# VH-VL binders against NAD kinase (nadK): the designs that were tried, part 268

Target 1, 268 residues: NAD kinase (nadK), of Syntrophomonas wolfei subsp. wolfei (q0aze0)
Amino acid sequence: MKIILVNNRFKENTEKKAQEIAGQLSALNVEVIIDNGLDEPYAGTVDFIMVLGGDGTMLRAARRYGQRAIPVLGVNMGTVGFLSNIEINELAEYLPLILREEYSLEARMMLEVAVFQQQSLLTRVFCLNELLLRSNSPRMLSFALEISGQKLEPYRGDGLIVSTTTGSTAYSLSAGGPIADPQLDAFIVTPVASHIINKRPLVVSPEREISLHLLEEREAIIGIDGQIKMDFGAENRVLIKRAPHPLLMVNLKAKPFFTSIDRSLQRQ
Short names: E, the ipSAE of ESMFold2; O, the ipSAE of OpenDDE; V2, 0.75 times the mean of E and O plus 0.25 times the DockQ between their complexes.

## First folded at step 18 (VH-VL)

Design SS9 (from QQ3 with heavy chain F107W; framework fv_oberotatug; at its last look DockQ between E and O 0.84; V2 from the best seeds 0.79)
Fold by ESMFold2, look of step 18:
Structure SS9 (fold): chain C 268 residues (1-268), chain A 123 residues (1-123), chain B 107 residues (1-107)
Amino acid sequence: as target 1 above (268 residues)
Amino acid sequence: EVQLVESGGGLVKPGGSLRLSCAASGFTFSNAWMSWVRQAPGKGLEWVGRIKSKIDGGTKNYAAPVQGRFTISRDDSKNTLYLQMNSLKTEDTAVYYCTTVPKYDKWLAFDIWGQGTLVTVSS
Amino acid sequence: DVQMTQSPSSLSASVGDRVTITCRASQGISRYLSWYQQRPGKAPNLLIYKASNLESGVPSRFSGSGSGTDFTLTISTLQPEDFATYYCQQTYERPWTFGQGTKVEIK
């Protein structure tokens, strides 16, 4: 069996723990690849991905590996978030279930984000939580939103969030969007400081396509999961779709979403 | 009330076939992992096989003595687990129980059991 | 395969006695051990999971302990309804095997 251990090289506790776990697994004849973010994603076949850290490390793992249909387990190493399932001190006792594939899977919808300059594709990325379109200056944006070719009245404000249900507890929540059950598949479209009062958050079928572009020249950015930033101008357009594959999240423990909301948000 | 009720047992000749049913109620059957366990008269318990829920891949695993002869299946619309037993042998004579295998928290302990149905394989 | 060996195979005890049943695995199984009770003519029922966790509705006179290869089920004050056969089971790796059973008879 071959697994990837994903950690954050900038947090010394996770780096040391990743090495300890890699040694433990190697002693059980498990082949281990450590992904600390320095190298390109491992391209070979693997059976399992173990994320050592919090929600941020899971978001990076999802972007790197989420379209490969590999089971991903979040192992919490400190502050409990929304995306970890077990604690690090429980890992050794759960290894028999992991190694023998005696676990449940939960599918979490991801976004496919394609950014264009005019008609040319600049980049395609996948994300678990959200895309943010935001002003990069004190001035408001004027921008167009289309949903499956249906043009809405123009938006004016600081920006817009297009989120998955998993991302509903991230930036979308702070901007006034609803908390959504992550078992639902949907887009959540949340305006950021809109000057147009009738622009309420929208919950949109995952089968729709969402398009955004600026109506005036402004300094704007596209943010992906709060971790990737791209300049965005009047020559650009972004297309957002449901990603071809969901993130396959491993569940070893029941961790009820609704009873944990306050605790998880306090940890952020 | 959570309940499992087996049926379909009876007398069959060696080489014959039977299909056992297990009717489930009082829980969300489509989310559950299910198992069959058998007990020869006067003997101990023997695991037969397990089927995962469809959402978890529907994976089926069997004990070696029944591999290739028995097939576990489920019909989530009828809340029913099945055991198709082919090429039956006299050593398959047993009471057959269906059980749940919780996917969380109990590390695969078999927590809910039916009352069993007797299969007798004899000429 | 992991072999599970119980001791004793049978015992006789009086109401109020402390009863101890042991279960030994042929290899380390961590705490992937459960205990079941089967009364005569009845289906088994779960008593203990994860070696020491009491299943809901099971009387507190039942307790389990152990890790690795050696496990114990204890009935602190035997009651008439505890006349049964007791089985341990490992779920560390497939096939998920049971011990041969321990028959507890009330004298």
Scores: ipSAE 0.735, ipTM 0.890, lowest interface PAE 1.3, mean pLDDT 92
Fold by OpenDDE, look of step 18:
Structure SS9 (fold): chain C 268 residues (1-268), chain A 123 residues (1-123), chain B 107 residues (1-107)
Amino acid sequence: as target 1 above (268 residues)
Amino acid sequence: EVQLVESGGGLVKPGGSLRLSCAASGFTFSNAWMSWVRQAPGKGLEWVGRIKSKIDGGTKNYAAPVQGRFTISRDDSKNTLYLQMNSLKTEDTAVYYCTTVPKYDKWLAFDIWGQGTLVTVSS
Amino acid sequence: DVQMTQSPSSLSASVGDRVTITCRASQGISRYLSWYQQRPGKAPNLLIYKASNLESGVPSRFSGSGSGTDFTLTISTLQPEDFATYYCQQTYERPWTFGQGTKVEIK
């Protein structure tokens, strides 16, 4: 068995824990690769991914490895979030299940985000939470939203979020989007401070395609999962689809989403 | 009401074949891991094999005594678990139980059992 | 394979008695141990999972303890319906194996 431990090199506690766990796994004749974000994603074949930390680390892991259909376990290390399944102090109890492949999986829809300059592809990213288009200045943006060829009325506001149902409890929530069942596949399109006071979020079929472009010569920013940032101008287009592969999240422990949502939100 | 109902048991000669069925109701069958457990007359319990849910890969595992002879399968559209038994031996004589296998929380304990169906292998 | 050994194989007790059954694993199985009750002519019922967790609907007179290799099932006050055969099971590794059973008979 070969396992990747994903942690954050800027958080010493996760680095130390990764080394400790790596030692334990090695003693059990498990090959371990540690990914602290310093290097490129490991290109070799692996059987399992453990994410040590919080939601941010999970989002990075999803972007780096989500397309490879590898089981990904979120191991929380004292943070509040929605993407971890077990606590770090529980890992020892569940380790036998992991090593013997006696765990369950949950498929989470991801976004495929493609950014173009004219007709040229600049970048393609798979992400678990959301794509954000926002103004790079105090001025509102004017931009066009198209859903499966249907052109909506121009949007005016600070920006727009296109989120998965997983991402519904992330930035989309802060922007006034609905909380969605993570077991449901859908796009959530949430305006950010729209000029239209009653501009409502949209719940869109995962079969649809979403296109965005600016209607004016202004500078904007594309944000992905709050971690990737790139400039976005009038010459750029963004196309959002359902990723061809979901993230396979490991379920070792039942985690009731709706019964714990209030508690989690109160802590934020 | 959660229920498992086995059927298909009967008398068969050594070397013969038999197919058992287990009808599930009262829970989401497609998400459940399932196992077969057998009990020879007057004897203890013996695990036969397990099948995972489709989303978890549908992986099948068997006990050594039945490996290569028995096949577990499932039809989620019919909420039915199957056990195909080939090359039957006299020592395969037992009551065969269908059971669920919790994937988490209960750490694989068998929490739901059917009433069992008797398979008798005799010349 | 992990071997599960129960003790005793059988015992006689009276209503109201405290009954203790032990199960030993041939190797460490952490808490991946379950207890089942089987009444004559019936299917087994889950009593305890994860060594010490009481299954829903099971009377509180049943309790489980232990970890590693040694486990215990206790019936604090034996009731008439408790005369049955009890089995331990490990799910630490495949093949999942059962103890040979303990028959609790009326004295």
Scores: ipSAE 0.822, ipTM 0.908, lowest interface PAE 0.6, mean pLDDT 94
ESMFold2 (binder alone), look of step 18: mean pLDDT 94; pTM 0.960

Design TT1 (from NN1 with heavy chain G56S; framework fv_ixekizumab; at its last fold request DockQ between E and O 0.90; V2 from the best seeds 0.82)
Fold by ESMFold2, look of step 19:
Structure TT1 (fold): chain C 268 residues (1-268), chain A 122 residues (1-122), chain B 112 residues (1-112)
Amino acid sequence: as target 1 above (268 residues)
Amino acid sequence: QVQLVQSGAEVKKPGSSVKVSCKASGGTFRSYAIHWVRQAPGQGLEWMGGIIPILSRADYNQRFKGRVTITADESTSTAYMELSSLRSEDTAVYYCARGHTWKTSHGYFDYWGQGTLVTVSS
Amino acid sequence: DIVMTQTPLSLSVTPGQPASISCRSSQSLLRDIGLNYLHWYLQKPGQSPQLLIYFGSDRASGVPDRFSGSGSGTDFTLKISRVEAEDVGVYYCMQALQTPLTFGQGTKLEIK
């Protein structure tokens, strides 16, 4: 059996705990590959991914491995989030179920984001929460949004968020978007500080294609899951689609989404 | 309590096709592989293939590849097995079964449908 | 394909006496984490198969403790310590280590 163990190298406590867990797994003849973010994603076949940390570490794991149809378990390391399933102190209790593959799965939609310069593909990335287009200066942006070839009237403001339902409780919420049930597949398109008063958030079918480009030369940024930042200019266009595969989240312990919303949002 | 209910018996002519349904209730449909196993009269059990509903991916026994199509409809919690180019030796009881895990390997079948008799006669 | 071979193919047992069924695989079903991907089913007359033993030795819910599974790797045994009338049927072993999943030929158990 082979497992990827994802941790955050910038947190000393999580690095030590990752080594301890890797030792426990190795004692059970589980081959462990540690992904602390420094190396390229492991390319070989694995049975399971274990994420040690909070929602941020899960977001990185989703971007790296979410398209490979591998079960991913979130293990909480002390803070309440939306994406962990069990606590670190419960891991020993659940290891037999993990090894026997006695768990259920929950699918979470991901975005496929393709950024172009003119007609040339610059990069393709996947994300779990959202893509953010925002101004990188005090000046507002003027930009075009197309949904499946339908050109909406131009936007003007600080930017735009294209979110999954999982991302509805992240930046999209702060910008006025709705909380969405993460079991639904949809895009949530949320303007950021729009100067055009009738630009409301949109909930869009996951079968649509979303395209963005600037209408004026401005300094802008594309942000992905709040963790990746790319310069974006008038020569660029971004295309957003539902990713080919959902993130397969492991469910070992019941985690009711709706009853936990208030606790999770108290810190926002 | 998980329950699997299959469609009723069918009589088919050689060269035609049959599509058997398997409706699941009482559980989380998309998390578990659904398998198809057939049993010719007086014979043993033969695995035909299975589907992983959350991925819409089917794995087939090569013996039946090209004639078998296994699908799932998550909205109705129903799996389907379609066998084409029927021959008299395809006369059998066809069972669906749920594996304990999401993928088509490693699973033990803790829930079985009641079986569907398909008779192929001229 | 992993070939599964059961012996005997049939047996007739006096009520109250033990019974033993052997299942051999053409390659090891033991994974290095200590699990054998070998499962046992009983098909009673006129019924669908039902799970008896999983992972070589674990008893399924509701299965009496007179049923036991043992063995590892390539050789597995199902034992019934005291056969009762309700135990009549055909017993199958199945490997689930890899696809295609394969069954033994079955062992028909009858009461004398």
Scores: ipSAE 0.766, ipTM 0.893, lowest interface PAE 1.3, mean pLDDT 91
Fold by OpenDDE, fold request of step 20:
Structure TT1 (fold): chain C 268 residues (1-268), chain A 122 residues (1-122), chain B 112 residues (1-112)
Amino acid sequence: as target 1 above (268 residues)
Amino acid sequence: QVQLVQSGAEVKKPGSSVKVSCKASGGTFRSYAIHWVRQAPGQGLEWMGGIIPILSRADYNQRFKGRVTITADESTSTAYMELSSLRSEDTAVYYCARGHTWKTSHGYFDYWGQGTLVTVSS
Amino acid sequence: DIVMTQTPLSLSVTPGQPASISCRSSQSLLRDIGLNYLHWYLQKPGQSPQLLIYFGSDRASGVPDRFSGSGSGTDFTLKISRVEAEDVGVYYCMQALQTPLTFGQGTKLEIK
C-alpha cells in the first residue's frame, strides 16, 4: 500500500506530524510519500491520500491529485473548516479501517477553469471551491457573463464568484451566496458588490458552461481557491466547466453537514 | 440495516437478453461496489462483475466475453445486470452483493440479495 | 486468474464433533500490509450466501465463536469446533486480491 501525506510546509506542526505518521505507517509496511507542496505532485500510483491540516491544504491536495480518483481524507489539526473528516488525535483509531478500506466516500464536484488569451489557452486548472474574477483597482469592472451561450446583461461590480457546492461555504458565503448541500452538483454564481443592489446569486446546472470576459480595458485578477492568482485583461477569456472527475472524499466518521454549518455560523 | 432486493424470476429464450435489478436500502449506495454472482443448479459461485457507482465504472469477468453489462441508477439506488445472447448454460440463480469497499477488488460481500432465477429454455 | 482449491468437497460430521475445511490459492493472497484477501461464506440450503470470515481470520457480525479462520499466503483453513445442525450448507472461500474475484469449488457439510 502507498499513501501520500499532504501537509503545509509553512506550518511546522503539520510537517512534524507528517513525519511521525510516516513513521507509523512505515512500521505497518505502508509506503509513504510526503507532499508539502514544494515539489511537483507525485506521479506514481497511490492507494490513499491523507491531508494534514485545514481547508487550504485540502484545496491544494484537490488541485494536485483530485483527478486521479484516489480517496482523500481530511485530518484536521486544530483549525476550523469544513473539509476535514477526523481529528489528528483520532487517526490512530481509524487507521485499521483505512488499511482495510472500510470507509465511505463522497464525490465532490470540482471546477475546470480554462483561461485564454485571444484564442490561445494560457492555463487549465481544476479546483474544489471557486473561481474569482475581481477588480485590481478601486474601479468597478464591466464584464460579460455567458451561460451555455446565453448572454446575460452586462455586469458591473467589483467581481464575480463561480463556486462549486463545496465552495458555497467558502468565499461565496461571505459574498452573500447560498449555502448548498455538498451532495448536490451545481454551480453557484455569486456577485461581489454588484452595482445592482441585492443582485441575486445564480444556481446553475453542472451541465452548463460559464464564460467571462471584460467589456472594457480594465485591470482585473483571476483567483482560484484563494491560492492561485493571475492577471486578467481585455484580451483574456475564462471558461468554467464541471471537472470530468469529482474529488473522492473519505468519510470515516459521520459529519452532519447542516448541523455543522449551522453551529459554525452561530459562532461567527 | 442494509437490504438488497432483486427482481423476480425470468424465463427466457436462447439468444434473448435478461436484465436483473437489485435495489439497495439502508445504506449509502454510492460508497460501495455492487457485485453480481451467479450459481448454476447444483454448482458453485461465479463472479460476473461489479460496479463502482461513485465512478460509474464497471469491471467484468472476461469469461462472459462482453455479454454482461452492469449499470447503476443512483436516483433509485438500484444496480442492474444485463446478460445478452442467452444460452441454456446461463440458467442459474443470479445474486447481487454489496462489497464492503468502494472498489471491486479487496472487498468482501457483507450483504446479499435474495437471488433471481433465470431459466433459459427453448 | 487466481485459482481457489477447496478440500474436501464434501464432509459428513456428527453433531458436536469438529470440522475443518482447507482452501488453497494459486498465488499468495497476503498483501504487504499483512492483510490476507481471503473470505469465507456459508450458503445454507435454499438461502443466499452469507459472510462467515473475512480477511482470513475475522468473524463477521453474528457468527458464533465456534467458527474460526486461520492461515496466510496460499493456505487457509476454516474450522468449526463443534458442528451443529444449523451449520449444514456449502462453504466457499473467495479471493479478493484482484479481479476477477474467484471462489473455491465449495464444501458441502452434512450431518451424520
Scores: ipSAE 0.856, ipTM 0.925, lowest interface PAE 0.7, mean pLDDT 95
ESMFold2, look of step 18: ipSAE 0.743; ipTM 0.882
ESMFold2 (binder alone), look of step 18: mean pLDDT 93; pTM 0.955
OpenDDE, look of step 18: ipSAE 0.847; ipTM 0.920
ESMFold2 (binder alone), look of step 19: mean pLDDT 93; pTM 0.955
OpenDDE, look of step 19: ipSAE 0.844; ipTM 0.917
ESMFold2, fold request of step 20: ipSAE 0.730, 0.698, 0.704; ipTM 0.877, 0.865, 0.868
ESMFold2 (binder alone), fold request of step 20: mean pLDDT 93, 93, 93; pTM 0.954, 0.956, 0.954
OpenDDE, fold request of step 20: ipSAE 0.845, 0.854; ipTM 0.919, 0.925

Design TT10 (from NN6 with heavy chain T28S G56S; framework fv_ixekizumab; at its last look DockQ between E and O 0.85; V2 from the best seeds 0.79)
Fold by ESMFold2, look of step 18:
Structure TT10 (fold): chain C 268 residues (1-268), chain A 122 residues (1-122), chain B 112 residues (1-112)
Amino acid sequence: as target 1 above (268 residues)
Amino acid sequence: QVQLVQSGAEVKKPGSSVKVSCKASGGSFRSYAIHWVRQAPGQGLEWMGGIIPILSRADYNQRFKGRVTITADESTSTAYMELSSLRSEDTAVYYCARGHTWKTTHGYFDYWGQGTLVTVSS
Amino acid sequence: DIVMTQTPLSLSVTPGQPASISCRSSQSLLRDIGLNYLHWYLQKPGQSPQLLIYLGSDRASGVPDRFSGSGSGTDFTLKISRVEAEDVGVYYCMQALQTPLTFGQGTKLEIK
């Protein structure tokens, strides 16, 4: 059996715990690969992924491994978020169930993001929460949004968020978007603009294709999950689709989404 | 409480096809593989294949040489098994069963449908 | 394909007496993490199969404690400490280590 441990190398607590857990797993003849973000993602066959840390560490794991259909367990290291399932001090109790594969899975939709320069593909990335288009200057952006070839009236404002339902509790929420049940598949399109602008958040079928491009020369940024940024200008377009595979999140302990919303948001 | 309810008995001619349904209730349909097992009269159990609903992917016993198709409809929590080019030897009771895992290996079958008799006769 | 062989194929037992069924696989069902992917089912007359024992030795929910499973690797045993009339049926072992999943031939248990 082979497991990836994903941690955040910049938090000393998680590195020490990752080594301890790797030792415990190796004693059970489990092969362990530690992913602290320094190296290329492990390319070989893997049975399971453990994410040691908060939602940010889970986001990196999802981007690296989410398209490989591998079960991913969030293990909380202190602050409760939306993407952890068990606490670190419970791991030993649940380890037999993990090895026996006695857990359920919850699928979480991911975005496939393709960025173009003119007609050439620059990059393709997958994300769990959202794509953000935002201004990188004091001036507002003027940009076009198309949904499956349907051109909406031009947008003007600070930017736009295209999120998954999982991302509905992240930046999209702060920008005025709705909280969505993460069991639903949908895009949530949330403007980042003043309330005097008549552009409302949209909930869009996951079968649609969403494209964005600037209508004026401006300095802009595309942000991915709040963790990756890239320059975006008038020569660029971005195309957003549902990713081919969902993130497969492990459920060992009941974590009802609706009864935990206030606690998770206040602790986040 | 998990329950699997299968479609009713079928009588079919050789060369035709049959599609048996298996409706799951009382649990997460998405999380667990659904398997198909048949039993010819007086014979033992034979695994035909299974589907992983969360991935929309099926694995098959190659003994059926591409005659079997297994699908799932998450909106109705229903799995289907279609067997084509029927022969008299395909007369059997067809069971669906839920594995305890999301994938088609390692699983023990903790819930079984009631079985569907398919009779192939001229 | 992993071949599963059960012995005996038929067993006649006086009520209250023990019964033992053997299951052998053509290759080890033990994974390096210490788990055996061998499961036991009972099919009572006219019924669907039901799970008895999983992972070689673990008793399924609601199964009486007179049923026990043992063994590892290629050799497994199902024991009934005291056979009751309701235990009549056909017992199957199944390997789940790899596809295709395969069953033993079955062991028919009858009351003498």
Scores: ipSAE 0.697, ipTM 0.860, lowest interface PAE 1.7, mean pLDDT 90
Fold by OpenDDE, look of step 18:
Structure TT10 (fold): chain C 268 residues (1-268), chain A 122 residues (1-122), chain B 112 residues (1-112)
Amino acid sequence: as target 1 above (268 residues)
Amino acid sequence: QVQLVQSGAEVKKPGSSVKVSCKASGGSFRSYAIHWVRQAPGQGLEWMGGIIPILSRADYNQRFKGRVTITADESTSTAYMELSSLRSEDTAVYYCARGHTWKTTHGYFDYWGQGTLVTVSS
Amino acid sequence: DIVMTQTPLSLSVTPGQPASISCRSSQSLLRDIGLNYLHWYLQKPGQSPQLLIYLGSDRASGVPDRFSGSGSGTDFTLKISRVEAEDVGVYYCMQALQTPLTFGQGTKLEIK
């Protein structure tokens, strides 16, 4: 059995814990690869992925490994978030179930984000939460949104978020988007400070494709899950689709979403 | 309580196809593989294939030489097994079973359907 | 394909006496993490197969403690300490290490 431990090299506690867990797993004849984000993703086949940390680490893990259809377990290490299933102090208790592969899986839709320079593909990324298009200046952007060939009226504002249902509790929520059931597959298109005050978020079928491009010579930024940033100009376009494979999140312990979100919102 | 309920008995002509259904209830359909096992009269058990519903990926016993198609409908928690180019040797009771793992390997079959008799005769 | 070989193929036992069934695999079913992917099923007359023993030695829910599984690697044994009338049926071992999953020939247990 081979397991990837994903942690954050900038958080010393997660690094130390990863080493400790790696030792424990090795003693059980489990091969362990530690991914702290320093190197390229491990290219070999693995049976299981443990994410040590918070939502940010999970997003990175999803981006790096989500397309490989490998079970991913979020192990929380004292952070507030929605993507962890068990606490670090519970890992020992659930380890036998992991080794026996006795766990439930939840499929979470991911985005396939393709950024083009004219007709050339610049980058293709799979992500769990959202794609953000935002202005790189204090001025509003003018950009075109197209959904499955349907051209909407031009958008003007600070930007736009295209989010999964998983991402609905992330930046989209802060921008006024709806909270979506993670068991539902859908796009959530949320305007960021639109000049039209009553511009409403859109809930879009996962079968559709979303295209964005600027309508004027302006400087913008594309952000993916708050971790990847790239410049975006008039000669660029972005195409967003449902990823061909969902992230397989491991459910070892029941964690009701709606009660959790309700508690979270009450704390704000 | 988990239950697997299969479709009724079938009588088919040689060369035709049969599609058997297996509806799961009482548990998570997506979290476990569904397998198909057949048993000819007076014979042992033969694994035909299995599907991982959450991935819509199926593995097959190559002995069937592509005659078997296994599918799953998550919306109805139903798995299907279609066997084409039927011959007399395909006369058997066909079982669906739930694997205890999400994969088609490593798991044991903790729940079984009641079986579906398929008779192939001219 | 992994070949599973059961012995004997038939067994007649007096009630209250013990029974033993052997299952041999053509290759090791032991994984590096110490799990044996060998499972036992019982098919009673006119019924669907039912899980009896999993992972070589663990009893399924509801299975009496008179049933036990042992072995590792390529050699496995199912034992019944005291055979009862309700134990009549065909016993199958199955490997789940790799596809295709394969069964033993089955062992028919009858009461004398």
Scores: ipSAE 0.856, ipTM 0.928, lowest interface PAE 0.7, mean pLDDT 94
ESMFold2 (binder alone), look of step 18: mean pLDDT 92; pTM 0.953

